# Miniprotein binders against q58433: the designs that were tried, part 28

Target 1, 377 residues: q58433
Amino acid sequence: MLFMKYEGEIAIGPVHPTMLEPHRLRLFIEDEIIKEAELVIGVNYRGIELIMEGLPPEKISILSEKICGICSHIHVWCNVTVTERGCDIEVPERAEYIRAIVEELERLHSHMLLFGHAFEVLGFETMAFRAFMIREPIMQILGEITGGRAQYSCPIIGGIRPRCNIKESKIPALLERLEKFEENLKKLLERTVNDPMIMSRIKDVGVLDKKTAKKLHALGPTARGSGIHSDMRKMGQVPVYDNFEFEEIVFDDGDVFSRLAVRFYECFESVKIIRQGLKDLPNLDKRIYNPNYELKEFKPIDVYNEAQRGQVYYSYGLDENGRVRQVKIRTPTATNLACMEAILPGHHVSDAELIIASCDPCFTCTDRMIVVKENKI
Key: E = the ipSAE of ESMFold2; O = the ipSAE of OpenDDE; V2 = 0.75 times the mean of E and O plus 0.25 times the DockQ between their complexes.

## First folded at step 14 (miniprotein)

Design pe17 (at its last look DockQ between E and O 0.82; V2 from the best seeds 0.00; counts 0 for: pae E 4.0 > 1.5)
Fold by OpenDDE base, look of step 14:
Structure pe17 (fold): chain B 377 residues (1-377), chain A 93 residues (1-93)
Amino acid sequence: as target 1 above (377 residues)
Amino acid sequence: SKITIEVTIEIDGRTYPFRWKVDSPELLRYFLEELLEFLKEYGVEEVEIRVTAKSPEEAKRIAEIIKRILKEAGFTDIEVRVEGDEVEVRAEK
């Protein structure tokens, strides 16, 4: 029995080169069928936590922004929220609205990036191109609001940066761009679900059953694709979202299709949230920052939010000197990847990349899965 | 043996490469139909297509299909070259 060992390195990790431990996937394959899968997650948040330890809370925001190139906003938002809650700092409503709008834009561009990547993995390069073209207007909006396409630096303790304030005069143009995005997304969805060649590759493939998903603590769209309610926005963890009407998207089948479908339909919900937020902004108080706060000592506080990949967690305290202590950071990537590792056995080797991609691991690094074929001579 | 199709398109002065490997006539047809729709959707004015077929006879068949598709997409200047199992097509509007 010729066991072919495929070793693939998936560079999943923070943008900072010094913290990039690539995830390593080892597949044990017999007759092109995966018998065993071993996924070594290289990203240890412990390194980042240790660097944050003893720093002022303002400085750790800069570090949190560097954790993920695709989801930098959510990390910064969670980070500042810990200090805000621990110190009882009032955040202006307008600032929270803009934080939510930027987050949903981050969700949109991240989901579009995943769709593009999934189509590339499937060999549908024209569909990948469509997804990337649909994504570009969202990146432009993010750039116009925040001044940056990847690192927005929008949240600060007590509110948002002045440059991130959405001017009322820009709202009509933003709404028009969102309408066009929604139209294009609908066309992409329709094209995808009506294509039997695409559907045959993603339906009934990489099934994560609800029981296994619960056992392994699947989060976000990975959990929701397996019929599990898991959205911190709907669970009261992020109060600003109580101002918006939107649905939690859940599918039951647990396959690659379901995980992609959750994200497709979530994009429409994100557009709804952004549209509501933009419409409400003119009626809110104009304050975007509370300068009248004092840092105080507090014990570590748990803060949750819903990244595009699922639940993100930040916790730390401040000591008597205003220094961060006992930093803990958790992202959904580790648990979601563990779910994909668990379901890989029994699948054809050609589906492995797609199955892994379907949980949307943080592809911050352009380093494509290098399949090292060890030719046993 | 797979049929390799390489497509280079120009959109707004930028060049984009695409590559497909197909193992069946059905997949080849699917790809060519999708290419037609894509070319129409993005208003492509210039395209280069290279195909490595399984045989010279297949290459000739593929060349005719591509020529038809490009005509349907509105290309008027179509150059087709078949050498052995390789097809090279250049087209402009």
Scores: ipSAE 0.485, ipTM 0.826, lowest interface PAE 1.2, mean pLDDT 86
Fold by ESMFold2, look of step 14:
Order: C-alpha cells, then structure tokens, then sequence
Structure pe17 (fold): chain B 377 residues (1-377), chain A 93 residues (1-93)
C-alpha cells in the first residue's frame, strides 16, 4: 500500500500567463535510491503554436522571443528564417553575421549560467560565483548590441534591427573584452579539472550510453557528451557558419563530466566564432536589411538551428491572406529530459539535481522538483 | 552533525552570502583554503564569518585557522569572538 503525492510547478507562460499545461517533475525513491523518475515538460509549445496560428509573420517574432528567457535570440532567428525562405527573401550577409555573433554570445552566457548552477548544486559556491562573474561582461556586451536587457530581439524579417548593427569603431574594444573573457574561462576550466573534490562528483555519474542517447533522440551537448555528432551548425543547416573555422566538441563517456566538458570547450569555440565574425565585419557590405520583398503563400517548411541546448526546429506556412498556418516548434529539452528520466533509476537521490541539470533544461531556475517517498504503514 | 560555515562578503558595495555544511575535517580544510584563494583573487575588503562547530575545542581551533587565513589574505582589522561552539569573525582591510 503506497501513499504518494504528486505536485508540480510551471513557469509563467511566455506570452499568456493564463493557465498552460503543468510540468510533471517527480522522483520516486526508496531508502534514498531513485526507483523511478517522471520528467515531463507540459505541452507549452502547443499553446504558443495555437496562439501564433492566423497571425501575420511580423507579429509572431514577438511571441517566439518569449518562449525561453535565456535563449530568446535563437527562437527569433529561426522564426524569421521560415518566412525568409518561404518567401525567397534575400538576407544581407552582414545581417547573417551579426545574427550568428549574437547567437554565440547567447551560447556563452547560457553555458556560464549552467556552470554556476551546477557548482551551486554541488555546494562549490565560490566556483559558482566565479562562473557568474565571468558571465556578467557577456551580458553587458549583449545589452549594448541589442539595446534591451530582457529581450534579445535582433533579427527581423529581411535582416536585423538597425540598433543591433555593430559599428567598426566598437570592434577593438569588443575583441579586448572577449580576450579577457577567454582568459577567465581558461582559469575556471583549469580549477575545475585539477580539483579532485569537484571531479569526484561529476566523473562516472549519470552515464547516458550512446545506444540509449540514440534511441531517445538526445540533442545538443547532451548527445555530444555521449559520442553523437549532432550540431546543426556543422550539418549545413545554418549557412552563415560556413564562414567560420570551429570544431564540433564530442566526448564519449556520457557522464555528467562529459556533458559539462562539451559546454566548456564549446565556449572556446564560440569565442573563436565571435572573434572571426567581428574581424570580418569591416570587410562586408554595410547593408543590414532587405526592404525589397513581398510576402507570398507557401506550404510549411522546416528550419533548424543550434541553440546552446541543441537543435531548435520551426515549421509553418503562409496562407493566401499572408497569415501563419500549421505552426510547429520543437526544442531539445523534452527529449533530453527523457534521457535523464531513463538513467536516473539506481542513482542516489543526492545526484538527481546534478544529473538533471547536466542536460540544461529550460526550467532549472524556475521549476521545482517534488520528491515522493514510499511510506510504509 | 555538520559544521555550518556562513560567510558574507562585500564587493563593489554589494553583499554576497556563502554557506557550507561540512561533516569532515578534510572538507572543512578544502572550503577554508578555497575561501582564502577567493578572498585574495577578488580583493575582498570586508568579510563576516560565522561558524557553528561540533564542540568548544573545535570552535577555538577553527577560529585560529580563520584568523590565519584572513591575515594571509591581507586583513589587518580582525575581530574574533568565540562562545561555546560558536565563532564570529569580522574583518576589514
């Protein structure tokens, strides 16, 4: 006879705080050992997809920005790209470069946030502080480029907002700030990998083997930590990245260490991309916007990009009246959480938060996990 | 029973709290050494440390360790109070 209580907490909906489906985040434990896990994200995307139906494409950019507070740029970028490809709208090269630079800055601040959170979960609070302090200058750069601290709304259909154009006179200072970030990142990495207390907590913990990762469709650093090549930037899905020399980071052991190490080394690759992009900008044409386009009817098309958590997918069409139809949005969190759900049984409950955090789900800062014990009477 | 260490530091006019619960002398030494490195790296000018030890003898021992760490980090105005198993330290550069 079991007495179990299930509770959940969801973040306020991106554009409609009125009720959306709740998340279901549960651990079932016995004697401090996890027996089952339920890590299900509600169908929040279904609600936002329905709200987008029938709107003009210019209006859905605002909604797409609200899907995730720490990855808003990638969502806006994916959204405008659907319309651009569906309507055969040519985007200036400079605009695509700046879209990529902003996305790589978004990747940097998001990875640093995860490192800080992981250190906090482990109780290494001074390391968490270091991660957050290293992150702050990146947030400042993003605010300077995009003009808004809460919104990273840089892409518009046909280009980028004029305020997001990066002036040549600013590039030397940006490069210097990026170099300082890289120096601090190297120190953080060295402190982490050379610390036996830290390493003992993350090595060989929460192993996601390659077969399971493939079966459950792991994406992004979660997949790349288990030996799977899965970077949309290297697979020709985001053409602007063909202009940058960078490496896909892959580890084979599938443990928490591997998933974090992928992100650490991805930060260095993001620095390489941003540096190359900034140095190339003065040699590009100065156009950042194509005003000469007409919206036209098109059947749903698929657009892929690589967010810091992995693949982001957008699909929709435009009807005869210029209205968005058949919206489908997918992010990597649901499938990556399914991977963590599958591997949690057998672990001590004290490892649960770390294992879940290692796939960087969008709810780590705003959701609660409910522990359910089996009580004997 | 665990030793509780609460640290409050000030950087650029902002206050930052850290908290550790430790169950071994090895872990205690690790966190205190990490704190020393942190205080030196960020040039911390004001710190408050509260420790709840397991015994009065341990409290006295920890107080001496903290005093040494703060002197090594460059603090000169160090106030230490030990009452039973409780330690309070306030320091300024």
Amino acid sequence: as target 1 above (377 residues)
Amino acid sequence: SKITIEVTIEIDGRTYPFRWKVDSPELLRYFLEELLEFLKEYGVEEVEIRVTAKSPEEAKRIAEIIKRILKEAGFTDIEVRVEGDEVEVRAEK
Scores: ipSAE 0.430, ipTM 0.818, lowest interface PAE 2.9, mean pLDDT 84
ESMFold2 (binder alone), look of step 14: mean pLDDT 80; pTM 0.786
ESMFold2, look of step 15: ipSAE 0.288; ipTM 0.735
ESMFold2 (binder alone), look of step 15: mean pLDDT 80; pTM 0.787
OpenDDE base, look of step 15: ipSAE 0.159; ipTM 0.658

Design pe18 (at its last look DockQ between E and O 0.82; V2 from the best seeds 0.00; counts 0 for: pae E 3.1 > 1.5)
Fold by ESMFold2, look of step 14:
Structure pe18 (fold): chain B 377 residues (1-377), chain A 93 residues (1-93)
Amino acid sequence: as target 1 above (377 residues)
Amino acid sequence: SKITIEVTIEIDGRTYPFRWRVDSPELLRYYLEELLEFLKEYGVEEVEIRVTAKSPEEAKRIAEIIKRILKEAGFTDIEVRVEGDEVEVRAEK
């Protein structure tokens, strides 16, 4: 019996020449079937935490914004929350509402981007174009609210930046634009589920069963596509969400379709949250910032929030000089890639890129699958 | 061998390329039907299509299909060039 190995590599994650190397997912292939998958964790993730060590908490916000171009808002929100809770800083209700509205807009554009990329991977480029066109108005709304298409630094310690305050006079137009987005999203979903060519590629493919998902600690839509309730917004970790009626979206089949379906239906839930938030704003106090706070020493505390990819975790304390100490930051990408590593064996190589993409890893680096044919040693 | 279809369209002053690699008659029909619906949906005024077929006979057949699709999408100024297994189509409304 001869054993043959093939190697394919995909570089995934943030790439910085001096600090962070991307994750690599190596594929070992025989007769076009994946025999083994190996996740190689990138090095120097501690580099970002080390740079943050000893800085004032305001400087952490600046660095947090730069961690991810697609999810910059959630990182800044997590950071300011650590300091706010550690120093017992009260945040105006209006500011918390706007933080949530901006995060849900970020969830919308990020999910639409993933749909576009998934369609590209499948070769359905007109569907990808449709997804990107539906996404563009959300990017415009974010730019109008925050001054940047990538959710430019809305949260600050004690509130939000004044430019991010949503004028009451703009709310009717925002609601109408959101309604149009919802109509177009419904059409995209219907076109997807009613297309047998698309469905044949995503249904019953890349199954992550619930037992494996639990064992490997799947997070976010990856976990929720496999029957696991895992939404930090529903688990008391982000109190402002208690003000909104919405549902945690969970599917049980664990296939690529399920992970995409979770995201499709989460978009409708995000629309519901944004609509409720916008309608409530006129009835809230006008304060968006609490200037009356003092930084104080505190031991590290844990903060969790729910990014579009899943749980984001920040922890640090402040020393007696107001400097951050013991910084820990965790995102869901490495955990979710480990789940993909576990399920890839047995699949045809033509499904590999789709399966990996379905956990929504960051594709900010060059993602190339490298296939190398080897003979037994 | 595979059929390659490259489509270049203009929408709101922006140019968009699409590229398909097709290895079955079923997928070819799917993409050509989708192209027709897409051109109608977005009101495309100008399109360029390049096809590399498997054979000269297939190239001529695909060229005829594309010409019919463009007529159905409302294009009236259609220029078709077939050379061996290559097809190049330019169309304007």
Scores: ipSAE 0.374, ipTM 0.790, lowest interface PAE 3.1, mean pLDDT 84
Fold by OpenDDE base, look of step 14:
Structure pe18 (fold): chain B 377 residues (1-377), chain A 93 residues (1-93)
Amino acid sequence: as target 1 above (377 residues)
Amino acid sequence: SKITIEVTIEIDGRTYPFRWRVDSPELLRYYLEELLEFLKEYGVEEVEIRVTAKSPEEAKRIAEIIKRILKEAGFTDIEVRVEGDEVEVRAEK
């Protein structure tokens, strides 16, 4: 029995200087079929939590922004929300709207990046190129709003930075760009679903059944691809989203197609949210920051939001000196990767990368899945 | 043995490489048709295509297919070189 051990280093996760270890995938393969999979998740959030411990809340926001290159906004947003809720700090409605708009733009560019990567893995490089080209306008919008393409630094305690204020004069141009994005996305979707070559590679592959997804606590699009409702925006955890009409996208089949489809269709919902937000902005109070707050002592509170990959969780308290205590951070990546690990057995080795990619592990921090050496044992 | 297709395109003064590896003539045709659509969609004015075929006879067939596709894409200056099992095509509009 020739066991081929494939050791692949999947660099997955935030390039934080403190995150020393990439995710490692070990596959035990017999006759090109995966028998066992071991995913070692190198994300040590505990290290980041320890660094945050005893710092002022303003400083931990800077650290949270560096956790994930793709999800920098959601981390900062969750972080400031803990202090805001714990200290009863009123956040201007306009600031919350802009936080949501930036988040949905972050969702869009992240999903487009995943689509591009999935097409590369599948060998459809022209489709990958299309996805990346469709992504660029979103990156430009983010740059225009926040002043940065990856690190937006938009949320601060009590609101948003002045540079992130969306001027009314820019709204028509932003709406036009969103419309063009939506048209291009629709074309990409149509090309994908009508291509039997693409569909044959993603349908009925990497099935995560609903029972297993529940058992392993799948989150976000990974859970929703298996017929599980999982969206903190719809669960009342992020109140600003109550102002928007949008659907939670759910598929039942649990395959790679379903996980990709959830993200494709929720891009249209993100566009709807952004469009509504932009239309409402002129009618809101112009205040974007509340400077009239005092930090007070509070016990750790739970804050949830919905990142591109699913539920993000932040918790901490403030002591009598205004220092952060008992920091806890959870991201959906660990549980979603565990789901992919569980379903890898029985699949052909050539599908492994696609199956893992379908849960959207943080790729921007992961330059190279280096499939290191086939050690023939 | 896989057929390797390498495509280099220039768009707005930037060079983009694409690479496909196919194991069947059907897949080859599929990717070449997709390439045609792509070239049209992005208004590509210069393209370089390199193909490593399974045989010299297959290389000749592939060269003819590529030439046809590029003509259909609107390229007027098409250089085709076949050496053994390798095809090199350069085209400009």
Scores: ipSAE 0.411, ipTM 0.793, lowest interface PAE 1.4, mean pLDDT 86
ESMFold2 (binder alone), look of step 14: mean pLDDT 80; pTM 0.793

Design pe19 (at its last look DockQ between E and O 0.89; V2 from the best seeds 0.00; counts 0 for: pae E 3.1 > 1.5)
Fold by ESMFold2, look of step 14:
Structure pe19 (fold): chain B 377 residues (1-377), chain A 93 residues (1-93)
Amino acid sequence: as target 1 above (377 residues)
Amino acid sequence: SKITIEVTIEFDGRTYPFYWKVDSPELLRYYLEELVEFLKEYGVEEVEIRVTAKSPEEAKRIAEIIKRILKEAGFTDIEVRVEGDEVEVRAEK
């Protein structure tokens, strides 16, 4: 007997002029059921690491900003931190607070973008619109602070750009806008969990069990949706966060609902962090930059931080001529793709895009392609 | 085939389309009720709804459902046109 076999293909991750080949997730489909998922790894960060080799640290910041369209701040922050720690450069406390505030604003807008896309994939157009409208004020705040909406370079070695200093007179309005965002987020969450049509599509779907998540070294909300504590902000890796009261969000069921719930509740924690940071700023010294540092030779230093999608790792040293050496950069993209390989088999093809969105939503740089091929066997 | 719904709203000087595909008039009613709450939340006073039904009989039933729901939501200027399996509704508060 002859059977008809379908094959789908999704290109995932940023497609960028400086990259040779994007990551691909190939789906092998039979009777609308995904039978296999295959990760075809593209050019890893090796090419970017080589381009950065031998450059001054300031140039690494420029390249780091371009790695990700929705998480550029965390990359720049990681880069300046490597040099700051390696050269024993004192960073003013106010600058570290503002770096964290900007990162948490970036986390908010990134999670809202994911919610909007997930609702679009599910066909809940009014919910998607709500998510995008809730997101827009956060983008406006970022633009006011940094001069950019999606790519913004707030950190500089030894501090922050002067434009990014948050004026005390602006804080009451920022707090009010944040409160409005929080109220709208509560409404969005309530409508989501009380909608049986939405819940039927996300609950018990795309399960990543804890054992598999550990084996694949899952990171970020992907890991935390499967019961794994993985937040670099709570593991002593980013000292400024020790000044804020917030909780690591962890859910145990590993389904699409759990990964989305981690992100929903992380938004509330980000609001708490931003509120605390804004309220503390008037009590901090006004200095935002250390102009009196010297670059020195240092052996590679490891820096970790928590981006919206999980752990980001930067490592490099500086040679005697002030040039960057032995660059290593790691993001959670590869492990998130590996998790999708493990999750997708057995699911109906109609769930594929939702499951993918719940794990690794690089929407600003992704041309999503699902090619269904009929293969004779 | 399914019932297809195109909804067009004016918001902040721009036109926004929404698209749904549904299996039943009951699910259509569910989405229309969600839409009305959305329109109130964002202060939208004008909406256009286009439906492609499975049959002319279904189109007539859907048109009446849409009209009733919009009236209950406070839209007072409702224009309905049914041609074959196509429904077009324009509503203003």
Scores: ipSAE 0.348, ipTM 0.772, lowest interface PAE 3.1, mean pLDDT 82
Fold by OpenDDE base, look of step 14:
Structure pe19 (fold): chain B 377 residues (1-377), chain A 93 residues (1-93)
Amino acid sequence: as target 1 above (377 residues)
Amino acid sequence: SKITIEVTIEFDGRTYPFYWKVDSPELLRYYLEELVEFLKEYGVEEVEIRVTAKSPEEAKRIAEIIKRILKEAGFTDIEVRVEGDEVEVRAEK
């Protein structure tokens, strides 16, 4: 029995320039069917945690921003929130609103990037192009607000950077751009769901059942695609979101379609949040930063937020010298990838890349070289 | 043997390549129809299409299909070359 061992290295995950090795996927294939999948998660958060240990909290924010190129904002926001809560630092409401607006913009561009990649994997390159073109206006908005396309550096302890303040005069133009984005997104969705060729490739493929998703602790859109409520914004973990009306998008089928659909529909909810935030901004106090705080000693506290991929967790304390201690960081990537690893067996090898992509491993950081080395054993 | 389709467009001062591998003429037709819709949507005025067919006879058939589709899409200047199993099409509006 010629066991064709296909070893594919899929570089999946945030490439931190210093320490994050790409995830490696090894597939054992027999007659083009995946028999076993081994995923080696290369994300070593322990290294980053060790570097953060003993640093001032202001310096940790710089490090957190570098953890992920796609979700840099959420890491910084989660990081500063630990200090703010631990030290009882009041953050101006306007600052929290802008943090949320920037986060939802980050969510939008990240989801559009995933859609583009998914269409590329599927061989629908014109659809991929559409997704990338729809993404560009969001990147421009982020650039205009934050001054950067990838590293926004928006949150600081006590508020946001002055450059990230959204001027009232810009709000009408931003709303117009969001409307155009929403229209284009709707068209893309309609094209996708009405195309039987696309739907045949993503429906009933890579099914993560609810029981398995729970067992393996799926998070974010991966969990929500399997009928599991998992959104820290809705669970009261991020108070600013209580000011916004939006829905948690959940699908029950657990297939590639469901995981993509969750993100598609979530984009509309992100637009809703941004619109509400922008509309409320003129009525809020103009303060964007609280300079009147003192760092104090506190024991490690748990802070959760909802990244594009799911729950992000930060925890640390401050010692008597104002130095960070007992840093813990968790991202949803490891658990979500483990879910994909678990469901890969029994699928055709040609579906493997799509199944993995459907949990949204950080693509910008991964040179996706699927090197399928055919080792004839 | 798969049919390979390579499409190059110019959009907003940049050149974009697209690449498909298809196993059937039906799939080829599908992607070509989608391409036409795409070209219309983005107002592309110039397109280059290269197809590697399974046979010279298939190449000729494909060339005719492409020509027809591009005409329907509003392209007026269509150059078609068939060499063996390869089809090259250039079209301008």
Scores: ipSAE 0.519, ipTM 0.846, lowest interface PAE 1.0, mean pLDDT 87
ESMFold2 (binder alone), look of step 14: mean pLDDT 76; pTM 0.734

Design pe20 (at its last look DockQ between E and O 0.14; V2 from the best seeds 0.00; counts 0 for: pae O 8.6 > 1.5, placed apart)
Fold by ESMFold2, look of step 14:
Structure pe20 (fold): chain B 377 residues (1-377), chain A 93 residues (1-93)
Amino acid sequence: as target 1 above (377 residues)
Amino acid sequence: SKITIEVTIEIDGRTYPFRWRVDSPLLLRYLLEEMLEFLKEYGVEEVEIRVTATSPEEAKEIAEIIKEILKEAGFTDIEVRVEGDEVEVRAEK
């Protein structure tokens, strides 16, 4: 048997326990054509959930931050929100605005990283570099606001850290830098759609039809690229977003182009959200933290938010001693990988990495994949 | 066979590597044209380019194309070495 396979691996964060079985997507290839794809789910959140059991909620924020290197903010935000809602802790509006601003900055840099990776996979290294150069100012803004480029530590129960408060005097410069980012993003999009070499590799490739996307419970841009409305920010799950005018981005064709286009246009929507948030901050109460809260026992509650990859779900309760119980954490990674099983057969092996990238595996939580070439008996 | 092109550039005191594997004349043209546009747009000060071509004759042709690209991008100190199917170019403004 001759075979070539992707070996997938999960991201093993600096302080996370080692996962014994990374995610794997096995490809069975004959004559350079993928005949079959098989997802082997390796990552499981049981280990992380078990470590979190019995800890005070403040300490599970630290663990939540380590789940995803490029989306640590959304995990910390979900965690504090479970406790806040379960304990009826009121969070200052300014803190909620800044949480959203930081999340949208995280969405920007994560989408730009994905574009850079997609271009690298296609062999268009100068386009990848352009994406990374456009991304760098966003990373700088995040560092200035939060003190960290990847480990933000912005949300705390009842508010945000004082360092993360955005000074009114800095807002004009932030708006100008955001305008420059938007201009450069428009140029990148135009270069992409006007390049026939790029377009021939992404248009009508890796199609996930709407019926299959629904059956496999696709999430995030994977779902929205196939015509499915799925954005938790528009579904009432994250109330602060009700203050912003923005659109859910949906494309119908389900190809690689559509999934990338969703992300391109989501970046423009993120810019709109950040701009509105920054302009509103001077009009908000100056409080960024509720010092007058008490933890109390509560039964598990569900919290949903929209990470750059799609829906994130946190659930737990607190016992009478203020300890976290019945932890459940779900991210869109497994369902996005499952969609690749349905998409990959029939494609040339050279398209495999691109299709995988367009379904948004977390590259800092990356699954190692083995390309498998097999002569079937 | 594939042509391997490795480029190391300096922007604002930082170095950045690029690597291409090229298996068609169309892709080769695309990458060289993109390199020219990139070098102009980002104010590149120093460039090192290494190419492994598919033949000595191809190496010579690629070396000339790269030299012209670097001249058009404003580089004046261009050193080119071609040995067999390998090209090494260093350039500074």
Scores: ipSAE 0.012, ipTM 0.511, lowest interface PAE 8.2, mean pLDDT 80
Fold by OpenDDE base, look of step 14:
Structure pe20 (fold): chain B 377 residues (1-377), chain A 93 residues (1-93)
Amino acid sequence: as target 1 above (377 residues)
Amino acid sequence: SKITIEVTIEIDGRTYPFRWRVDSPLLLRYLLEEMLEFLKEYGVEEVEIRVTATSPEEAKEIAEIIKEILKEAGFTDIEVRVEGDEVEVRAEK
């Protein structure tokens, strides 16, 4: 019996070019069926935590922004929130609104990137192209607001950077662009669900049952695709979201379709949030930054937020010298990938990439080189 | 062997590069048609397309496809260069 060992290196995770061990996936395959899957997750968080240790909180924000090219905003937001809560720093409401708007834009572009990738994996190049084209207007909006397409540098301790202030005069144009995005997204959804070939490849494939998802601590859309409520925005962890009406999208089937569907429908909810935020902005106080704060010593505080992939966790304290201590960072990627590892056995090898992609591992700016080395043993 | 396409578009003074690989000139046509809709929607006035084909014959075919599509998109000044298996197209409205 020829055991084909498929060793693929999937570059998954926040890639700082200097520190990131790629995730390694090893598949043991018999007769084209995966018998065993071993996913080695390069946890670079420990290295980052060590670098952050003893630094001023302002410098940590700069480091956090470099952790992930796709989810840079959420990392910076979590980081500043720890200091803000630990030091009782009031953040202007307008600043929190803009932080939320930028986060939902980050969610949109990240989901569109995943859809494009999923369609590429499926061999639907036209649909992949469409997803990437639909993503571009969101990247432009992010660029206009923050001055950068991937690294926004929007949150600072006490508020947001002045350049990230959304002028009232720009709101109508932003709303129009969002409407167009939403229309294009609807068309993409309709094409996807009405294509039997696409649906046959994603339905009943890569099923993560609710019990297994709970056991392995699935988070975000991965958990929500298996019928688990998991959204820090709805759990009161991010107070600014209490100002917005939106739904938590949950599916029960736990397959690739369900995980993709959660993200598709979440895009519409993100658009709703952004639209509400933009409409409210003119009525808010114009302050975007609180300059009147003092850094204080505090013990590590837990901060949660909801990234596009799920729960993000930041914790640290400040010592008497205003230096960060006991830094802990957790992202949903490790637990979600562990869920995919657990369900890979029994599937055809051709589905492996799609199953892994369906949990949205952080595809940072590194070229999607899945180096598949077929070692014939 | 896959056809490599690089599309560079300028929107509001910003340049956006796109890179794709396709298996056939037909697939490339579909991608370009989708791109056309995008170009129309965003009022793109300039586009640069670079394609690496699998053969010189395929490159010529692709060049004609691109020219047709860009004409349909309303581009009036279309420069096409074919060198071996490489196609370079610049178009302005």
Scores: ipSAE 0.014, ipTM 0.277, lowest interface PAE 8.6, mean pLDDT 83
ESMFold2 (binder alone), look of step 14: mean pLDDT 81; pTM 0.803

